# VHH binders against q9y6x5, part 339

Target 1, 379 residues: q9y6x5
Amino acid sequence: LPPKLLLVSFDGFRADYLKNYEFPHLQNFIKEGVLVEHVKNVFITKTFPNHYSIVTGLYEESHGIVANSMYDAVTKKHFSDSNDKDPFWWNEAVPIWVTNQLQENRSSAAAMWPGTDVPIHDTISSYFMNYNSSVSFEERLNNITMWLNNSNPPVTFATLYWEEPDASGHKYGPEDKENMSRVLKKIDDLIGDLVQRLKMLGLWENLNVIITSDHGMTQCSQDRLINLDSCIDHSYYTLIDLSPVAAILPKINRTEVYNKLKNCSPHMNVYLKEDIPNRFYYQHNDRIQPIILVADEGWTIVLNESSQKLGDHGYDNSLPSMHPFLAAHGPAFHKGYKHSTINIVDIYPMMCHILGLKPHPNNGTFGHTKCLLVDQWCI

## First folded at step 16 (VHH)

Design ga4 (framework vhh_7uia_1)
Fold by ESMFold2-Fast, scan of step 16:
Structure ga4 (fold): chain B 379 residues (1-379), chain A 124 residues (1-124)
Amino acid sequence: as target 1 above (379 residues)
Amino acid sequence: QLQLVETGGGLVKPGGSLRLSCVVSGFTFSSYAMAWVRQAPGKELEWVSSISGSGGSTYYEDSVKGRFTISTDNAKNTLYLQMSSLKPEDTAVYYCARVQYVYHSGTWEPFDYWGQGTQVTVSS
């Protein structure tokens, strides 16, 4: 029987939460599976970019989803979380569900993973749910497990996305032990429900399951604001994205806009596109704007207003607070193995190997995930 | 005609043993995973155990693990639940159920066919 894989994302699950809170169900999952303690995500450390990097193995400059808000100067198109269904934005890469359906003529199923309700290269997941945040985890799990058992051609790749703990991380901040304890306990209970549902359906020992996330979360404050209006008038530029990475499209000479911004705040770095640090791999795409502003950890860029967010992400991908984790269980994975760190782009070639797919050229390194797999030698 | 018929229920004292049987007809038995589900008086349905269609994989709810054993006899089209070290908390109607394999329009449920149930009472 062909290998099957279920990829689950809990948005904004900072790796450090595993050390500070109790997760009895997740710990039982890990005990009989593998744990990667830190996953180094791609810059910028935002939801749409990192979810697409997981399923393509590419840096943002290569897959084209470079932010949660984007603008294309040639076509005059705008991208946002409320306007993300145009295939134009997603067509610069081939996500794993498309490869799965076209290369092996198998089916894919999706419950809310970013991009799965969009036709990419004229291919959409065989079974999918249109994004709706009001749909319960239980209903998403119900549909995914139904499709895993009741499909022809067989569903071999399935995805499941959940918005927490990101929403609560933004509202309360990651340092709010009382509120974060409640939301993380609820997530652990959902993991318990997932495992029990798979056992009940006779799937647990024959299905590969990956539980991961796209980014972490850091504490913000009303005392750590950068007011962009104090440095430059709105008439000089078009704002494409604001915080904590601002994307600036100049309406006047680029050098003049840069000179107005470069000394705006000691807690913000201002880059001309060609001066963006190479380590970010965030330069070679037309959707990256001519001037990029990067706030220091915990600082929020605003337009003469207060910010109600107590937590945020999008910051430098070298920050441990921005890192998620990865846990996995199933016939492809060792039992009781812990690994320190992988890159988020390494997940894609590992998943291709598990499914027997030929990966598209990508930025991941299969060797980084070898120690997790039973059919590989650890080097 | 698709039927699941449970037998083997009864009254047993704490610490005792009982074997439930479910005779299946009307479908290819080895093509479906099968489950035991129970309902205690005034409580919700609780999944107890499942077995894969091949019989190679078995799964149990934590409270019954080590005490109950699920098995199949494909030649007899029969699903079994061997219960040992029975406790008063195991008192329930026990249902044999087929794990849903074919999609039907509307709400998906994990089990598509159920037996009539067999009563298990554990009391002194």
Scores: ipSAE 0.000, ipTM 0.468, lowest interface PAE 10.7, mean pLDDT 90

Design ga40 (framework vhh_7uia_1)
Fold by ESMFold2-Fast, scan of step 16:
Structure ga40 (fold): chain B 379 residues (1-379), chain A 124 residues (1-124)
Amino acid sequence: as target 1 above (379 residues)
Amino acid sequence: QLQLVETGGGLVKPGGSLRLSCVVSGFTFSSYAMAWVRQAPGKELEWVSSISGSGGSTYYEDSVKGRFTISTDNAKNTLYLQMSSLKPEDTAVYYCARVQYVTHSGTWIPFDYWGQGTQVTVSS
């Protein structure tokens, strides 16, 4: 049978948590595998965009999931929690599980990875769970391991998503060492459970496992708020997304709205769509609004109200606080190798190589991940 | 009829060795991963070791790694656990178990069939 891969995401796992807290189970995983210390994610540094970039190898402007809240100017559709299952939003790219299923004698399985409960190009993950945050990690692990061990055609690509440490990062902030220590210890215990379960099932030595995340987390404060209402009246625009990247759809002349916003705060950059920095790769999509506001790290954009969030993400992807890590173990990976940095879009072509799939055109570079793999050589 | 029958337990001194055997019948042995699970007096069930159905991959709980060796003889439908450097804390009932291949309800139980168990006592 073909090679197998399990891709695991712990949402909001900031890379430098590995330096500031103890992870005995994760360190044992890394000792016999590989570690990439920083993964440079895509802009904006949000959950849906980055999870879709991992499985497509594309920048957000190319795969079309440009934010957690979106508006498409051509079709007049709105993306929110209630309509994230409309294939329209996901059809601008082909995720790896779709390509995997279109190859002979292959199935995919998913425990709540974003997009896996949606038919994309008329193809849905062979096995999946509808998103429900109340479902335990153990239940997700139970389903994914059952599907890996009992499927025909065989499951060769599986995904598992968990909401922590993101939820606690927002609630406590990443600088709350007491609360974050407790949360991160629990995650390390879950990694231990995962490894033990795979060993018990006889899967561990023949399964490739990637543990990664979509973004990091930065400390916010009620002393670092940008009140948008102080600069512009609601009658002049429609708000598509608020913080820390605000997506503004003007109801009047775009230049007039821009002029009202450009000097709103010293802690926010205001961009006309064509002036968005090229390094963001966040410009060429109808779902990117005519004016984008980008708050400085740790600043929150609000509408004449306080923010209860002590941590947030979505900021500039050059910020180390926004970077996750990647660890991997299995027959495709070297043992005890540490690598400094890759781009999040590089994960997709690496996974295609491991699974023997021909990748769709993508923004990743296979050369960046070659040093991680036993059948390849570094330059 | 499907059966798992363990033998080879007994009393042994610390530092000693024992080999446990489990003879299986009623299913295609080479198609399933097999495991050893133990329960010490007053303790929870503890997974000890697993082996793939092909016999190519073996896995161990950290406390037994380097001391215990799991193996199969597919021609004899027999699972073995070779135990060396035995410690008093290894005292337990040892169960042969078939690794669960399928679940029907979304509820997971890692082992679907178990033997009757064999007692291992390590004492001076």
Scores: ipSAE 0.000, ipTM 0.373, lowest interface PAE 13.8, mean pLDDT 88

Design ga41 (framework vhh_7uia_1)
Fold by ESMFold2-Fast, scan of step 16:
Structure ga41 (fold): chain B 379 residues (1-379), chain A 124 residues (1-124)
Amino acid sequence: as target 1 above (379 residues)
Amino acid sequence: QLQLVETGGGLVKPGGSLRLSCVVSGFTFSSYAMAWVRQAPGKELEWVSSISGSGGSTYYEDSVKGRFTISTDNAKNTLYLQMSSLKPEDTAVYYCARVQYVRHSGTWIPFDYWGQGTQVTVSS
């Protein structure tokens, strides 16, 4: 029988939550599987960019989803939550569900993973749910497991996305131990429900399951605001994205806008596009604006107003607070193995290997994940 | 037509043992995962145990682990549940079920066929 893989994301699950809170169901999962303690995500450390990097193995400049809000200078199109279903934004890469469907005539299934309700290169996930945040985890799980069990051709790749703990991380901040403890306990219970459902269906020992996330979360404060209106007048630029990475499209001379911004706050870095650090891999795409502002960890860029967010992400990807984890269980994975760190782009070639797919050219390194896999020799 | 027929239920004292049998007909037994599910008086259906179609993997609800054993005899098209160390809380109608999603009363459920059930009563 062909190998099967279920990829699960809990949005905004900061890696060190595993050390600061109790997860009995996740710990049982890890005990008989593998744990990668830190996953170094791509810059910027935002939801849409990192979810697309997981399934393409590409940096944001290569796959084209460079932020949650974007402007394409060549076509003059704007991307926001209201138009994320335009295939134009997603067509710069080939996600794994498309590859899965085209190489072996196998099916893919998706419950809410970013991009799965969009036809990409004229191919949409064989089974999918249109994005709707009000749909319960239980309904998403029921649909995914039904499709894994009952599809022809067989579903070999399935994805499941859940908005927590990101939503609560923003609302309460990651340092609110009382509220975060409650939220994280609920997530652990959902992991328990997932495992029980797969056991009930007779799938648990024959299905590869990856549980991961796109980014972490850091504490914000009303005492750590950067008021952009104090730096520069609105007549000088168009704002494409605000915080913690501001994307600035100048209406006047770029150098003049840069000069007004470069010394405005000691708590943000101001980059001309060509000066963005090479380590970010965030330069070679028309959707990256001429000037980028990068706030220091925990600082929020605002427009003459307060911020209600007590937690945020999008910061420098070298920050441990921005890192998620990866846990996995199944016939492809060792049991009881812990690994320190991988890059988020390494997940794609690993998944292609598990499914027997030929990966598209990507930025991941298969060697980084070899130690997780039973059929590979590890140094 | 497809049939699942459970036998082996009865009255037993706490700490006792029973073996339930389910004879199936009308489908290729080894092609499906099979399950035991139970319903206690006034309670919702509870999954008890599953076995993969190959018979190689077995799974149990936490409250029955170490006490119940699920097995199959493919040559006889029979699913078994060996129950030991029975407790009053195990009192229920036990159903043999085939694992495959079906639409039931407006909801998708992971069991498309099950038998009439067999009553297990654990009482002193």
Scores: ipSAE 0.399, ipTM 0.786, lowest interface PAE 3.5, mean pLDDT 92

Design ga42 (framework vhh_7uia_1)
Fold by ESMFold2-Fast, scan of step 16:
Structure ga42 (fold): chain B 379 residues (1-379), chain A 124 residues (1-124)
Amino acid sequence: as target 1 above (379 residues)
Amino acid sequence: QLQLVETGGGLVKPGGSLRLSCVVSGFTFSSYAMAWVRQAPGKELEWVSSISGSGGSTYYEDSVKGRFTISTDNAKNTLYLQMSSLKPEDTAVYYCARVQYVHHSGTWIPFDYWGQGTQVTVSS
């Protein structure tokens, strides 16, 4: 029988939550599996970009989902609804579920993972749920496990997405120990439910399970605001994305807009597109705007108003607060192994290896994940 | 046409043993994972143990690990639960159940067919 993989994401699960809170169910999962303590995500450290990087192994400039709000200068299309189902936005890469269905005559299943309810290169996940945040974790888990057991051709790749702890991280901030401890305990209980469900269904010993996240979370404050209206008049530009990375489309000469912005705040960096640091790998795509503003950690860019967010993400991907973790269990993985750091783009070639798929060209390095796998020589 | 029939329940003293049997008909037994589920008076259904339809992998609720053993005899279409070191809290109606593969019901119930149940009473 072909190998099977379930990829689970808890949105906004900052890596150091594992050190500051107790996770008995997750720790039991890790005891018989592997833990990567930090996953260095792609810039910008936002939900849609990083979820698509996990399943394509590509930097945002290469897969085309460069933000949660985008403008494409060539086609003049706008993406501002996170549930926009236009395949145009997703067609610059081939996600693993498409590869799985096309290379191996296998099925894929999806419970809410970003992009799985969109036909990409004329291929949609064999089984999927239309995105709806009100659908419970229990219902998502029930569907995904049903599809893993009752499919022809067999489901070999399945995804499950959950919005917490991101929603609570925004509302309370990661420093609110009382509220975050309650939220994180609930997530650990959901992990316990997941493992118990797989055991009840006879799947646990033969299924590879990866639990990961797209980014972390950092504390914000009303004392750390950058008022963009104090820097530049609204008539000079169109705002494509605001905070903490502002995407600026000039209505006048680009150099004039840049000169008005470049010294406005000591708590943001202003880049012409060609001057964006190479380490971000955030330059070579028509959806990346001519001027990008990058706020310092914990600073919020606003338009002459207060922000209600006590936590946020999107910041520099070198910041540990932006990093998620990765835990995995199953026949492909060692037992009781801890690894310090991988890049989020490394997950894709590892998953392709587990499933026996030929990866599309990607930015990941398979060698970075070799020590996690039982069939690889680790040196 | 599908039928699951449980037998082997009864009254036993704490520390005692019982073997439950479930005879299955109307489907290919070895193609399905099978489970034991119990319900104590006034309580909700509790999953006890599962066995895979192929490969013979077994799984247990934490409270019964090391005390209960699930097994099958495919030639006899029979599922067993060997219970040892029984405790008063094991008192329940025990159901043989087929693990759900076919239909999504919207709620967390991973089983699509159940037997009539067999009563296990552990008391002194």
Scores: ipSAE 0.000, ipTM 0.433, lowest interface PAE 11.5, mean pLDDT 88

Design ga43 (framework vhh_7uia_1)
Fold by ESMFold2-Fast, scan of step 16:
Structure ga43 (fold): chain B 379 residues (1-379), chain A 124 residues (1-124)
Amino acid sequence: as target 1 above (379 residues)
Amino acid sequence: QLQLVETGGGLVKPGGSLRLSCVVSGFTFSSYAMAWVRQAPGKELEWVSSISGSGGSTYYEDSVKGRFTISTDNAKNTLYLQMSSLKPEDTAVYYCARVQYVKHSGTWIPFDYWGQGTQVTVSS
């Protein structure tokens, strides 16, 4: 009877939504499981970087997915689409589904988790769906539960990804209580559907389930724009990523571009790559551009056009608004335990422990999560 | 109102050439990176090429490098894709897109505006 784990991500689920909205299904899940109130994610607080950090236990500079839009200066390759299937971008790390398949000769299953439709180190999830945003949560859940019940070798690690509440958070902003209430109620209903499906299939009592997210969301405004065109001409640089962290590739001398940008806005920090704060762990990778601009929370960097985004993420990972939560239930987890904070990179070694896998070298600390687990002594 | 209008598609034999054009209106063209994205029948969207707003930096999908050239004419608010040495596998609807790198409800593409598309068919 090998241990089984289902890892579920609701993209952009800000931790304090749990305090400000009602989640009856999620609260029932937590009552008989564990809750980590804040997960400190990696910088940049973006979808692809943080999803890959969850499954590798590595900072972005180490796993190589440093943004949702990237340029690699050594190879001259550009990553600009979430459907990019080039293994080059993903091969700087070994995600847990690869380890699961190679160490234990077990199967992995994936419904839309970033990277699971790409061969990484010549290994792809045993069962997977090519990324398609139009595929319903129900179809993703049906496939995952079918694969968990009907696979040989057995599926022991499964992932399920859902785009909400991130898409609505961008459209409406997290402070739009009317629209966010509808969205979050729908998310809670999907969690109820997930639990009900697992119970109906006889999986619930023996399956470990983690519900988490990659980042939060903060309110943006047309009153908080940084117009980059007012500070520097387009002839001086190539824009690799825009907002709220702009990745600048200079076409002229780097120092000259830096000098044009450094006093551009009181609401934006301008860093030469080597001057990026050490606490970000965002420096030692060829895909990190020579100049990085970091907007203050709620400020949007634009190019001579108004932003239609009412919410965004990507900001400083010390900001509580950027933090997701983690909830878990199953035979590996205590019941009714609350923990304050872990680092997002700590999830990987915890999952390896639950599955009996030897983790690859990583930036997580198993000690940070052991209090969640029934088989661990916790001081 | 923001519009992207593609033209220049058609039927061409393997080894032939076509030039796609995308005329842009409703925003400052030189302020945005622009892209060409294609979709073959029954397949997923595939990014083909991107160009910076200044026109000085260009990027290509590996299968089209050396065969396709992306360029802009800022005075005409026009994006071009010069395609040469065309292959049957290049058959697709080609879309002009503005690069934004933001998600919207139901959409996971780093483009916020698309044209109507232009059909390219490569066959003998």
Scores: ipSAE 0.000, ipTM 0.131, lowest interface PAE 20.5, mean pLDDT 88

Design ga44 (framework vhh_7uia_1)
Fold by ESMFold2-Fast, scan of step 16:
Structure ga44 (fold): chain B 379 residues (1-379), chain A 124 residues (1-124)
Amino acid sequence: as target 1 above (379 residues)
Amino acid sequence: QLQLVETGGGLVKPGGSLRLSCVVSGFTFSSYAMAWVRQAPGKELEWVSSISGSGGSTYYEDSVKGRFTISTDNAKNTLYLQMSSLKPEDTAVYYCARVQYVEHSGTWIPFDYWGQGTQVTVSS
């Protein structure tokens, strides 16, 4: 029987939450599995881009999901949450669930992971749920485990996505200990439910389970706002994405727009596309706009208004506050092993190895994750 | 003719022991994970223990861990639950169940067949 893998994401689970709060169920999971303390995500540190990087092993400039709001200058198409089902946006890469289904008579299942309700290269997971934030974790867990138990051809790769603690991180901010403690305890209880469900089904020691996240969260404030309207008139540009990374499409000469913005705030870096730091790997795609503004950690870019967000993400991927963690348990993984850091793009080739799939060309390095795996020599 | 038949229940004092047996027929026993589930009067159904189809892995609800042992005899098509250090809170009807999802009244449940149940009463 081929190996099986369940990939679980808790959106916005900042790595240092593990040190500041108690997670009895997650700690029991880790005790008999592996923990990667920090996962260095891709820039920009946003939900859609990083979830797609996990399952493709590619930087955003390579897989094409470069933000949650995008404009493609070649085709004149606009992407937003309301039209994310156009395959055009997702077709610049091949996610692992597609590769899984195209090799050796296998099925994939998905409970709400970004991109899984879109046909990509004419392929959609054999079992999936259309995205709906109102569907409970319990219903998602019930469906994914039912598909793992009842599929033909067998489901060998399954994904499960949950919106917390990101939604609460935005609402309360990560420094609100009282509210975040309640939210994180609920997440730990959901992890307990997941483990108990897999034990109930007789699957726990035979299924590989990865629990990870796409990014962290940082504290924002009404005292840390950058008002673009104080620096440039709306008639000069089209705004493609706002905060904390603003994507600017000039309506006039690019240099003229750049000169109006470059001294707008000491808490924001303004880049012409070709001047974006190479370390971001955020340059070589038509969906990356001619001018990009990057706010400093905790600063919010606004248009003559206050921000209601007390927490946010999207900032520089070198910031520890933007980093998630990765925990895993199952026959492929060592027991009780702790690792310091991997890159988020390294998860894809590791998952391909576990499933026996040939990976598509990617930006990950298998060597970075080999110490997690029982069938690998760690030097 | 798929059948699951539980036996071995009865009255026992706190701290006592019982062994429940479930004889199965009509399917390949080792091809399915099997579970024990219980229901106390006026309470919801509670999962107790599971064993993988190969018999290699066993799992327990936290409140029974260390006190109950699940096992199989594949040659006899029989599932067992050895219960020790029994508590009044263990009083329930115990059901043998086959682990397989089935649709019931518009929802999916993880057990498609259950036995008739056997009553366990722990009382001084």
Scores: ipSAE 0.520, ipTM 0.843, lowest interface PAE 2.7, mean pLDDT 92

Design ga45 (framework vhh_7uia_1)
Fold by ESMFold2-Fast, scan of step 16:
Structure ga45 (fold): chain B 379 residues (1-379), chain A 124 residues (1-124)
Amino acid sequence: as target 1 above (379 residues)
Amino acid sequence: QLQLVETGGGLVKPGGSLRLSCVVSGFTFSSYAMAWVRQAPGKELEWVSSISGSGGSTYYEDSVKGRFTISTDNAKNTLYLQMSSLKPEDTAVYYCARVQYVLHSGTWIPFDYWGQGTQVTVSS
């Protein structure tokens, strides 16, 4: 019997939400499963980069999805996250659904996970939904469970992505307890629906389920803006990405652009590409621009305008506000075990182990997730 | 021809017990998960219990946990629901169903074959 795994992401689910709000359905899931309280994500702490790191086990400089907005200087191509389906952007790594289909006589299924509606190395998820944010969680769940039950060769790896609580985190900010309480209660109810559907279908005790997220969220304010136009004229550079990590492509001498930016604000750091801190693992890729600006937590970079965002992410990955969590349940996992921290790149080799796949070279460490698994020694 | 036939329903007093049976023919019984679903008078269909095709995993709606037991006998192609400590709110038509997605009237539903149902009445 091949093992099966369902990987679920709730976008922008900050780990601290678990401490500040009630999650009865998620707590029941964790009681008979495992919880990792903090997952240290990769830099930049953005949706597309971190979702691709989860399924490849690679830092952004290695898998090539280095931001939600990118420019490749070698090919002169531009990437916009909302509608770009060019395989070029995704081909620097091999995600787990491709490995699952190529190494084993098995199928993969996907409901909206970033990259699953794109052919990568000429391989697309066996079953998938074209990205559409208007499709309900229930419809995504119905398709995933149908494919898990009705496929030849069998679906052994399935993914499910949901846009909340990220959208509401941006709109209201994570400190808006009234609005965030309502949003998070709805997510907990969706987790309850997921578990009930799997029980109804006879799958619950035989399916491995991981619930995780790509990043957290921090509070922003109109009082914490960095006006880039106050420091440098628009004619000197092309802006590839703006906030909270600005990607600057100089139109003139790089040193001159750097000198105009380096003292622009006490609330951002300005790096030449080769000076980006090694701890970010954000340097060795043609899609990383010659100058990178990194705003301090809660600060927004703007072009002589206000920002309507009350919450944002993308900040330094050492910040606890940027960290998601991971919960899991199923035959591969211990029951009632809590673990403090793993790296987001550690998820991929763990999933490969559960599925019996040989992982591609990756930046994760299997030893970091050993204590979660029943077939491994923790010490 | 695929057929599911429920038996074992009847009238019972509160606190009583009944065993429902569903005899299956026309498919490999152990290769499918099976479910019990009920419909009370004037109410919507309610899932009650499921069992995996291997018979190793059983699941229950919260209101019946500890009172109902689902089981299978693969040699007899039979699904059972042992009901104990019955309450008036358990009064319903009980259907056995095969777990398999099917397109019905433009909608995907998780059960492709249902029995005709057996009436369970719990009254004083």
Scores: ipSAE 0.304, ipTM 0.733, lowest interface PAE 4.5, mean pLDDT 91

